VH-VL binders against Uncharacterized protein AF_2093. Designs and how they scored, part 1

Scores and structures below are computed, not measured.

Target 1, 226 residues: Uncharacterized protein AF_2093, of Archaeoglobus fulgidus (o28187)
Amino acid sequence: MDVEIVEELSKMLAGRKAVTEEEIRRKAIRCALKIMGARLVGIDAELIEDVTCSLIDCPITLKSLHFSEKVKIGDVLFYHPHVIKPEKEDFEQAYFEYKQSKKFLDAFDIMREVTDRFFEGYEAEGRYMRKYTKDGRNYYAFFSTIDDTFEDVDIHLRMVDEVDGDYVVIVPTENELNPFLKFFKQYSEDAKRAGLKIWVVNPDEKTIDPFIGYPKDFRLLKGFKN
Positions, changes and structure headers below are counted from each chain's first letter, unless a header gives other numbers; Kabat numbers aren't used for antibody chains.
ipSAE, averaged over its two directions, is called F for ESMFold2-Fast, E for ESMFold2 and O for OpenDDE. V2 adds 0.75 times the mean of E and O to 0.25 times the DockQ between the complexes of E and O.
Where letters were taken out, [cut] stands.
The coordinates of atoms that the task and the answers printed are left out; those that the model quotes come from them. Centres of patches stay.

## First folded at step 15 (VH-VL; from c3c with heavy chain N31F A32Y T55E Y104F)

Design y2
Fold by ESMFold2, look of step 16:
Structure y2 (fold): chain C 226 residues (1-226), chain A 123 residues (1-123), chain B 112 residues (1-112)
Amino acid sequence: as target 1 above (226 residues)
Amino acid sequence: EVQLVESGGGLVKPGGSLRLSCAASGFTFSFYWMSWVRQAPGKGLEWVGRIKSKEDGGTTDYAAPVKGRFTISRDDSKNTLYLQMNSLKTEDTAVYYCTTGYDFSRGWPLDYWGQGTLVTVSS
Amino acid sequence: DIVMTQSPDSLAVSLGERATINCKSSQSVLYSSDNKNYLAWYQQKPGQPPKLLMYWASTRESGVPDRFSGSGSGAEFTLTISSLQAEDVAIYYCQQYYSTYTFGGGTKVEIK
């Protein structure tokens, strides 16, 4: 199973000359969603960590990219393939991805905490996709960024039909609104029509608000800040 | 091609104000920390101040001679860096350069420079 | 503030000969986490903006000829032009970027 995820992750990173572990980990979670769908509820931290490390330390498939070489710049550790010498631009791209990845990963536990509180009274299971169950009603929450959600929109639309219940993507606030405006302009009608929900957590204030879609259980509405 | 074009320089009396602009193109402006560096006629280079990217906090730092008198700001939607210069003194007379440095957890050297705009402070 | 001191203020070197410029910082500019010296060199020709020549003390910027080399660590640094050419006549500045930025006073290089 993890072989399929590693192979999909290697496709996603194809052509990259420099990356960070943080980018690999963030993208491993996205690949796990693509390969496993609703079964991602059963995935713990060890599988994603193993997938992430396989691209750095020990490939588990012949199709895996292997970023075996280390370079530290400032406080950030970069990895690159053997015999390839990355240029300044390759490190600039890797650092851009690092900042996005670190922001998401640092906020991840807080986003889960806020979402758990929103679903108080529900039985909760899972880490990267968290299943909330009460009275036969299920909500499946996947944690991502709005930019990644834009890139993965087809996967999220598929998930609406795959899960037994409601499907929600939880994303953190951003310093700029442009990524949210971009998603709204291009996909808001598709998301509404399909039943895809996207809710926004402010990790600093520990609040949650709808961006697209509302829960069917109207009693949950009071849990939103606005 | 990276381009930095300064404007707004000119003659001003001591105690006056000027606002300099730097139009940037050829790179993703919002990723970069931006700096102003000045050079008095016949003298060496002097860093004036810096503004970080919004993602890195958007904060500013200034050299001691200009702190409290100069303000750096940026407009990422217009790819423009600004320097508001108040309470100008004759020793502020210089060519003012707009420069860049990309942060990899720490500052980067100033690898792109504009052609500069002349500010003359005299009575 | 980290004070940067350059020497000499000017030098005249015969075409094809070695030019050596020294730079000293008042504090170390070596960052222990990455083991890099946050020291840069710039070249400025008359009527032009400065051009980045070297960073991390000894790494040449793209397009800079091999005759330029940097050495030193901590607080003492050297820029060497192994065989001076006519186009190398300029003023050279060192700069620390360890804590904000400060420049050395400059070294004017001329043909003897």
Scores: ipSAE 0.372, ipTM 0.736, lowest interface PAE 3.0, mean pLDDT 90
Fold by OpenDDE, look of step 15:
Structure y2 (fold): chain C 226 residues (1-226), chain A 123 residues (1-123), chain B 112 residues (1-112)
Amino acid sequence: as target 1 above (226 residues)
Amino acid sequence: EVQLVESGGGLVKPGGSLRLSCAASGFTFSFYWMSWVRQAPGKGLEWVGRIKSKEDGGTTDYAAPVKGRFTISRDDSKNTLYLQMNSLKTEDTAVYYCTTGYDFSRGWPLDYWGQGTLVTVSS
Amino acid sequence: DIVMTQSPDSLAVSLGERATINCKSSQSVLYSSDNKNYLAWYQQKPGQPPKLLMYWASTRESGVPDRFSGSGSGAEFTLTISSLQAEDVAIYYCQQYYSTYTFGGGTKVEIK
């Protein structure tokens, strides 16, 4: 299972000449969802850290990418393969991914907290995918970004059918609306038809609002700010 | 393609005010530190000031000649950088460039430049 | 503020000959964290904005011919054009981006 995640992550990062741990972690979570589906509820931080490490400091399989070299620019640590010398553009791309990843990872705990509060009275379990249970009703919440959700839309649509309950993707607010508009324009109809829910957490305000879909439990609606 | 387009330049009298804008496109504006650089006619390049990304605090730094008179701001929702210039002096006459580069948490060379907008301060 | 000093102010070089521009910073622009010199060189032609030529003191920007090279560390730097071409006529600026930004006074390179 770990190897499968590592292989999937390697495919996702194929062609990259520079990466950061933050990017690897963010994308490892995505790959874990793809491979494990609802089983992700039972997965702790250790697996993600192991997968992350496997691409840099502790390779697990020879089939995986290995960013064995370190280079620091400013206060950011980049990793690159031994046989490749990254150019400026490679670091710029890596930095972009770093910024996105750091934003997500920094907001991760807050998103969970806000979501837990939203599901007050529900029993909760899981980290990267959190299952909320009450009175035989289940909600599966996966934490991601709107951009990643866009890229992984097929996975999320699959998850809606896979889980024995409601499936919701929790994403943080963005600096601009474009990412949300992009998703809405392309996938809103498919998402609604499938029953995919996307809710947006504002980490600064610690609020949650619906973007697509509402909880079946109407008692939860009061938890939304708007 | 990264594009920076300055606007708002023109003729102004000493002591007057002017607000420059820089419309950015082709990149994630909010991730970048943005700077203004000016060049007086026939003179060298002079850094005016910068504004960091919101994530990095959104703080501003200014060159000594413009401190207290110029204010840099940004609207990430509009992908726009601003330079508010007050108490303008004749020596502020210059082409003002909007510039940027990745910050890498400390600094980066200015690898993107607009075409500039001319500000003329004259009686 | 870090002060950047360029020399010479003007340089006339024959086509095919070497052009050398010097730049000094009042303080070291070597960052201990990454061991990189936060020094850039820019090329500016008439009527155009500056173009990034060199960064980290010695790394050429994409598309920059290999006849351009940067050297130096700490507080003394040099830009060298090994074989001056007609299209290289421009004003060149060094810049530190170690602490905010500061430009040198510029060096006008002309054909002799």
Scores: ipSAE 0.474, ipTM 0.797, lowest interface PAE 1.6, mean pLDDT 93

## First folded at step 17 (VH-VL; from a1 with heavy chain T100R)

Design a2
Fold by OpenDDE, fold request of step 19:
Structure a2 (fold): chain C 226 residues (1-226), chain A 123 residues (1-123), chain B 112 residues (1-112)
Amino acid sequence: as target 1 above (226 residues)
Amino acid sequence: EVQLVESGGGLVKPGGSLRLSCAASGFTFRFYWMSWVRQAPGKGLEWVGRIKSKEDGGTTDYAAPVKGRFTISRDDSKNTLYLQMNSLKTEDTAVYYCTRGYDFSRGWPLDYWGQGTLVTVSS
Amino acid sequence: DIVMTQSPDSLAVSLGERATINCKSSQSVLYSSDEKNYLAWYQQKPGQPPKLLMYWASTLEKGVPDRFSGSGSGAEFTLTISSLQAEDVAIYYCQQYYSTYTFGGGTKVEIK
């Protein structure tokens, strides 16, 4: 299981010359979803840390990338493969990914807390994918970003069919609406047809609102700010 | 290929106003911090100001000589950087360069420059 | 604001000889977190915009010949051209990017 995730992550990071732990963690979560599906509910933080370590300090397979070298720039620690010297542009790309990853990871716990509050009265389990159960109804919530959701749309559509219940992706607010508009323009009809739900958490206000789709349990609607 | 093209320079009287534009291409403009640097005829380089990316707050910083008179803005949808210059003085006469920078949590050099546009402030 | 001072203002060097330019900052531009000097060098040829030559005090920008080198740390830095070529005639500027940006006064390098 770990090896499969590491291999998938290596494919996702193929061609990269510089990365950060934050980026690896963010993308490891995405790869874990792809490989494990609904089984991700039973997974804690240890798996993600092990996968992250496997690409940096504790390789577990020869088929994986190995970012064994460290370079600190400013307050950020970057990793790159041995024998490869990253160029300025490689670090710029890595820094961009770092900022996006840091924002998501920092908001992660808040998103979970807000979602737990939204599902008041439901029994909850899981970390990266959280399952909420009440009166025979199940909701599977996966935490991501709207941009990552866009890239992983096929995975999320698959999950709708895989889970025994409703599947919802929880994403944080963005400074710009463009990422949401982009998703809406390209995938809103497919998402609606499939029954994919996307809800948006504002980490600052600790609120949640629907972007695509509504819960089948209408009693939950009051939990939305708008 | 990264390209920066300045425009809007010209002759203006003291106390007048002028707006410079910089058209950017060859990179994802919205992610980068941008700066203006000027050079008076026969003189050295002087940093004028910068604007951060919207993601990083979109705030601006200015050099003391232009603070309160100059305003830097950007339109990411048009990949364009602007410099609004008000209350112009003769000492503002210079070639104005559009330059690309980045924060990188501490700082980053100005790696790309335009050809510049000449602003002449004279009675 | 960090003030940058260059010396000399002008330098005449014979072809093939070493050219040395000094730059001082009023404050250290060494960042303790990464132990890097946030100091850049720019080359400006007549009628052209400045070109980034070097950053982090000693890292050459892509395409810059290896006859160029940078040294120093903290508040004192040096740009060296090991063997001056005709195409190296230009004005060179040091710049700190530790806190916003500040340029040195420039050094004009000419052939003797």
Scores: ipSAE 0.795, ipTM 0.894, lowest interface PAE 0.6, mean pLDDT 95
Fold by ESMFold2, look of step 17:
Structure a2 (fold): chain C 226 residues (1-226), chain A 123 residues (1-123), chain B 112 residues (1-112)
Amino acid sequence: as target 1 above (226 residues)
Amino acid sequence: EVQLVESGGGLVKPGGSLRLSCAASGFTFRFYWMSWVRQAPGKGLEWVGRIKSKEDGGTTDYAAPVKGRFTISRDDSKNTLYLQMNSLKTEDTAVYYCTRGYDFSRGWPLDYWGQGTLVTVSS
Amino acid sequence: DIVMTQSPDSLAVSLGERATINCKSSQSVLYSSDEKNYLAWYQQKPGQPPKLLMYWASTLEKGVPDRFSGSGSGAEFTLTISSLQAEDVAIYYCQQYYSTYTFGGGTKVEIK
C-alpha cells in the first residue's frame, strides 16, 4: 500500500531537482486518493507522514525518488537528490509549489472543522477524506486545492461513482479568482453532470460556500454562507 | 527566453509627468515581483521601487527620493509593468530599467533586465 | 538603507592579470537562519544593461565564466577576475538584497 503510493508520488515528482517537505505531503495525499479511493477514510496521519519521510530519509521501493540533501534558503527548507545541484530556477519552482502546499496544509484543520460544523448532527469518520453519515445518507469530503482539483479532475469524477453516497471536494479560498474561473469554464458541466461537488472554505472567516453542486438534502443549504 | 522591453521615455519639463511601460515575455509574469532601477548619465545604478505579485498582496515599495511622486503598477492580463512618474525633477533624468525579482521567503537577485528607456527632465 | 561602498572607483589591469574589486556594506548582509550572504555582483558593459554575475556572494549565475569568483562574508566582499580578458572591460556593481536593494557606486575595469 505504502509502496504503491510512494511509487505514484515519485512519478508525480519525476524530473524535479528541488522540493519541500510541504509539497511532498500535499502530493502524497493526492496520490493516496488515487491509489486507495474510498479506503482513504480509514487512513490517519501516520501513512502520509511515513510516505513523506520515505522520499527524504529512507526509500521503501526501488523506484522511489530520494531527496536526501537539505538546503535552507531564507526561512524555507528545500530538499534535493544527493548527486544533483539544483539551479536557481529549480528553487523558484519549488518555492512556488511550497506556497501552494503551505496554504493548503495550514488551512487543513480549519477546513475540516468548518466542514464538521456544516454537517452538524452527522457521524464523522476519517482524516484526509471524511465520511459524514446520517439516516442512511453518506457524504464523502476530500480536502484539496482548486488547482490540484483541476489537475485531478478525472480522479474526482471516478470517486463520484466509487463512493456509496455523495462526493465533495473541499478547497480553500484563493487570493485570485482565476483558478476557480478556469475550472468553471473547462469542467463545470462535466462535474455537474457527474454529480461532483466542490465547496469552498474561507479559513479566516470559517465559512463554507458552494462552487459546484448542492447537497441532495436541501436542509443543509442553510449551512452555506452564500 | 525572458524578455523585458521598456517604452515611454522622452523629454519632459520639470514638474511634468510621464508613464513608462515594460512589456514582459518568456516567463509567467504574474508570479514575479518586478522592479524599476534607474541610472543617471555617467552615474551608477539606483533602485527605484518594486511591486509584489498579486498573490503576495500586490504591494509596492519605493526608494526615498521617489516616494509620493512615483507609482508602480502592473497588469497581469497584458504582462506589463508600469511606472507613473509625477512632479518630475531634473535629478530624475536617467535610463530606467525594468528588472525581474522573485517571490521568495528571503530576497532574490535581479536576474533579468530590460534594455532601458531614457527619461530626460530639462527646462 | 544599507549603504554599499565599492573600491576602487576605477581599476586598470593588464590583459591576463588578476583584477580585484572590493565591496563593503554598512551592516551585515549575512542571514543567520540560512547562513547565506545576500550580496550580488553585476557586470555592465558599455551601452548595455547590467547582467547578473553572481549571488549569495560567491554563487556564479549560469553561463558566467569561472574566471569570475566571489568571496567574503558579513559586510566585506571581493569580486576577482583571475585572468582579465578584453570582453571583461565593464563597470562592476555590488548589490545587497538583504533588505530591498542598494547598489555600490560601481568600479570601472579597464585594460592597462
Scores: ipSAE 0.577, ipTM 0.806, lowest interface PAE 1.6, mean pLDDT 90
Fold by OpenDDE, fold request of step 19:
Structure a2 (fold): chain C 226 residues (1-226), chain A 123 residues (1-123), chain B 112 residues (1-112)
Amino acid sequence: as target 1 above (226 residues)
Amino acid sequence: EVQLVESGGGLVKPGGSLRLSCAASGFTFRFYWMSWVRQAPGKGLEWVGRIKSKEDGGTTDYAAPVKGRFTISRDDSKNTLYLQMNSLKTEDTAVYYCTRGYDFSRGWPLDYWGQGTLVTVSS
Amino acid sequence: DIVMTQSPDSLAVSLGERATINCKSSQSVLYSSDEKNYLAWYQQKPGQPPKLLMYWASTLEKGVPDRFSGSGSGAEFTLTISSLQAEDVAIYYCQQYYSTYTFGGGTKVEIK
């Protein structure tokens, strides 16, 4: 299973000449969801770290990418393949991905905490996918970004059908509304029809609001700010 | 292809105001920091100021000679950079260049420049 | 503010000969975290805007001929044109981008 995730991640990063651990980690979580589905609830941080390491310092399969070389620019550590010298544009792309990844990873714990509070009274388990259970009702919450959710929409739609309960993607607020508008324009109808829920956490305010879909347990509605 | 095109230059009296624009194309403008650099006739290059991307806070920095008089802003929806110049002085006479930069967590060179627009401050 | 000083102000060199320009910063532009010098060189030909030649003191910008090279670290830097060509006639500026931006006074390179 680890190998499958690594291979999927390698495909996702195909063509990249420079990356960061932060980017790899963010995308590893996405790949883990794709490969494991609801089983992701039982996965801790170790798997993601192992997968991350497999692309850098501890390869586990010949089919994986290997970013074995290190280059530090400013305060950020970049990795690239031994046989490739990244150009300025490659580092620019990598840095952009780094910033996005770091923002998500930094907000991750807050998103989880806010979501836990939202599901007060529910039994909770899991890290990257958190399962909330109460009175036979289950909610599966996956933490992502709106942009990643956009790219992985097919996976999330699949998850709605896969899980025994409701499936919700939790994303942080963005500096701009454009990413949300983009998603809404392209996939809001599909998401609604499928029963996909997307809720937005404001890490600064520690609030949560619905973007698409509402919880079936009406008692939870009071947990939304708006 | 990255392109930067300045406009708005002209003749203005001391104490007057002028607003320069820079139209950007060929790259994702909203992600980049932008700067203005000026060059007085027959003189060297002088950095005027910069504006960060919205993602990085959208804050501005200015050189001491223009601080309090010049304001840099941007409209990402129009891929346009602006330089509002108030209380102009004769020593502000220069070709003003729009330039592209980035942060990269510390700093980045100015890798693309426009052709510049001439501002002449004279009585 | 970091002050940049170039020398000489002007330089006349014969075709095919080496041209050397010096640049000094009032403080080090070497960043300890990445051990990179935040120093750039620009070329400005008559009637044209400046063009980035190299950054991090010695990394050539794409498309720049390899007869151009940069050296130095900390607060002293050098731009070298190994074999001056006619198209190299220009004013060259060093610039620190360690803390905002400041330019040197420029060095005019001409053919002798």
Scores: ipSAE 0.797, ipTM 0.895, lowest interface PAE 0.6, mean pLDDT 95
Fold by OpenDDE, look of step 17:
Structure a2 (fold): chain C 226 residues (1-226), chain A 123 residues (1-123), chain B 112 residues (1-112)
Amino acid sequence: as target 1 above (226 residues)
Amino acid sequence: EVQLVESGGGLVKPGGSLRLSCAASGFTFRFYWMSWVRQAPGKGLEWVGRIKSKEDGGTTDYAAPVKGRFTISRDDSKNTLYLQMNSLKTEDTAVYYCTRGYDFSRGWPLDYWGQGTLVTVSS
Amino acid sequence: DIVMTQSPDSLAVSLGERATINCKSSQSVLYSSDEKNYLAWYQQKPGQPPKLLMYWASTLEKGVPDRFSGSGSGAEFTLTISSLQAEDVAIYYCQQYYSTYTFGGGTKVEIK
């Protein structure tokens, strides 16, 4: 299972000459969802850390990418393969990914907390995917970004059918509406038809609002700010 | 291919105003910090100011000689950088270059430059 | 503001000979966190905009001939052209990007 995730992650990062731990970690979570599906509820931080380490300091398989070299630029630590010297553009790309990843990772706990509060009265379990249970109803919440959700839309649509309950993707607010508009324009109908829900957490305000789809439990609606 | 094309230069009286534009293409403009650099005739290069990406706050920094008189802005939807110059002085006469920078937790060199547009302030 | 000082103001060198330009900053542009010097070199030919030659004091920009090299650390830097070519006639500027941007006064390189 770990090897499968590592291989998937390696494919996702194929061609990259520079990366950060933050990027690897963010994308590892996405790959874990793809490979494990609803089983992700039972997974703690250790797996993600192991997968992350496998690409840099502790390779598990020869089939995986190995970013064994370290370069610090500013206050950010970058990793690159031993035989490759990244160019300026490679670091620029890596830094862009770093910023996105850091924002997500920084917001992760807040998103979970806000979501937990939203599901007050429900029993909750899981880290990267939270399962909320009450009165025979199950909600599966996966934490991501709207951009990643866009890229992984097929996985999320699959998850809707896979889980024995409702499936919701929780994403943080963005500085711009464009990413949301892009998703809405391309996938809103598909998402609605499939029953995919996407809710948005504002980490600063610690609020949650619906973007696509509403909870079937109408009592939860009061938990939305708007 | 990265391209930066300045426009809006011309002749203006002291105390007057002028607005320069820089059309960017060949890269994702919204992610990059942008700067203006000027060069008086027969003189060296002088940094004018910088604007960060919206993601990084969109804030601006200015060189002391132009602070309070010049304003840098950007329209990411149009991939355009602007320099509003007010209360122009004769010493502001220069070729103004649009340049690209980037945030790397700290400074970054100016890797691409436009051809420049000439601003002449004269009575 | 960090002040950049270049020397000499002008330099005449024979074709194929070494050209050396010095740059001094009023403050160190070495960042302790990454141990990099936030110093760049630019080339400006007549009637053209400046072109980035080097950054981090010694890293060549893509497409720049390897006859160009940079050295130094902290507050003293050097640009070297190992074998001057006709196309190297230009004004060269050092620049710190440690704190915003500041350019040196430039060095005019000509053929002797």
Scores: ipSAE 0.774, ipTM 0.882, lowest interface PAE 0.6, mean pLDDT 94

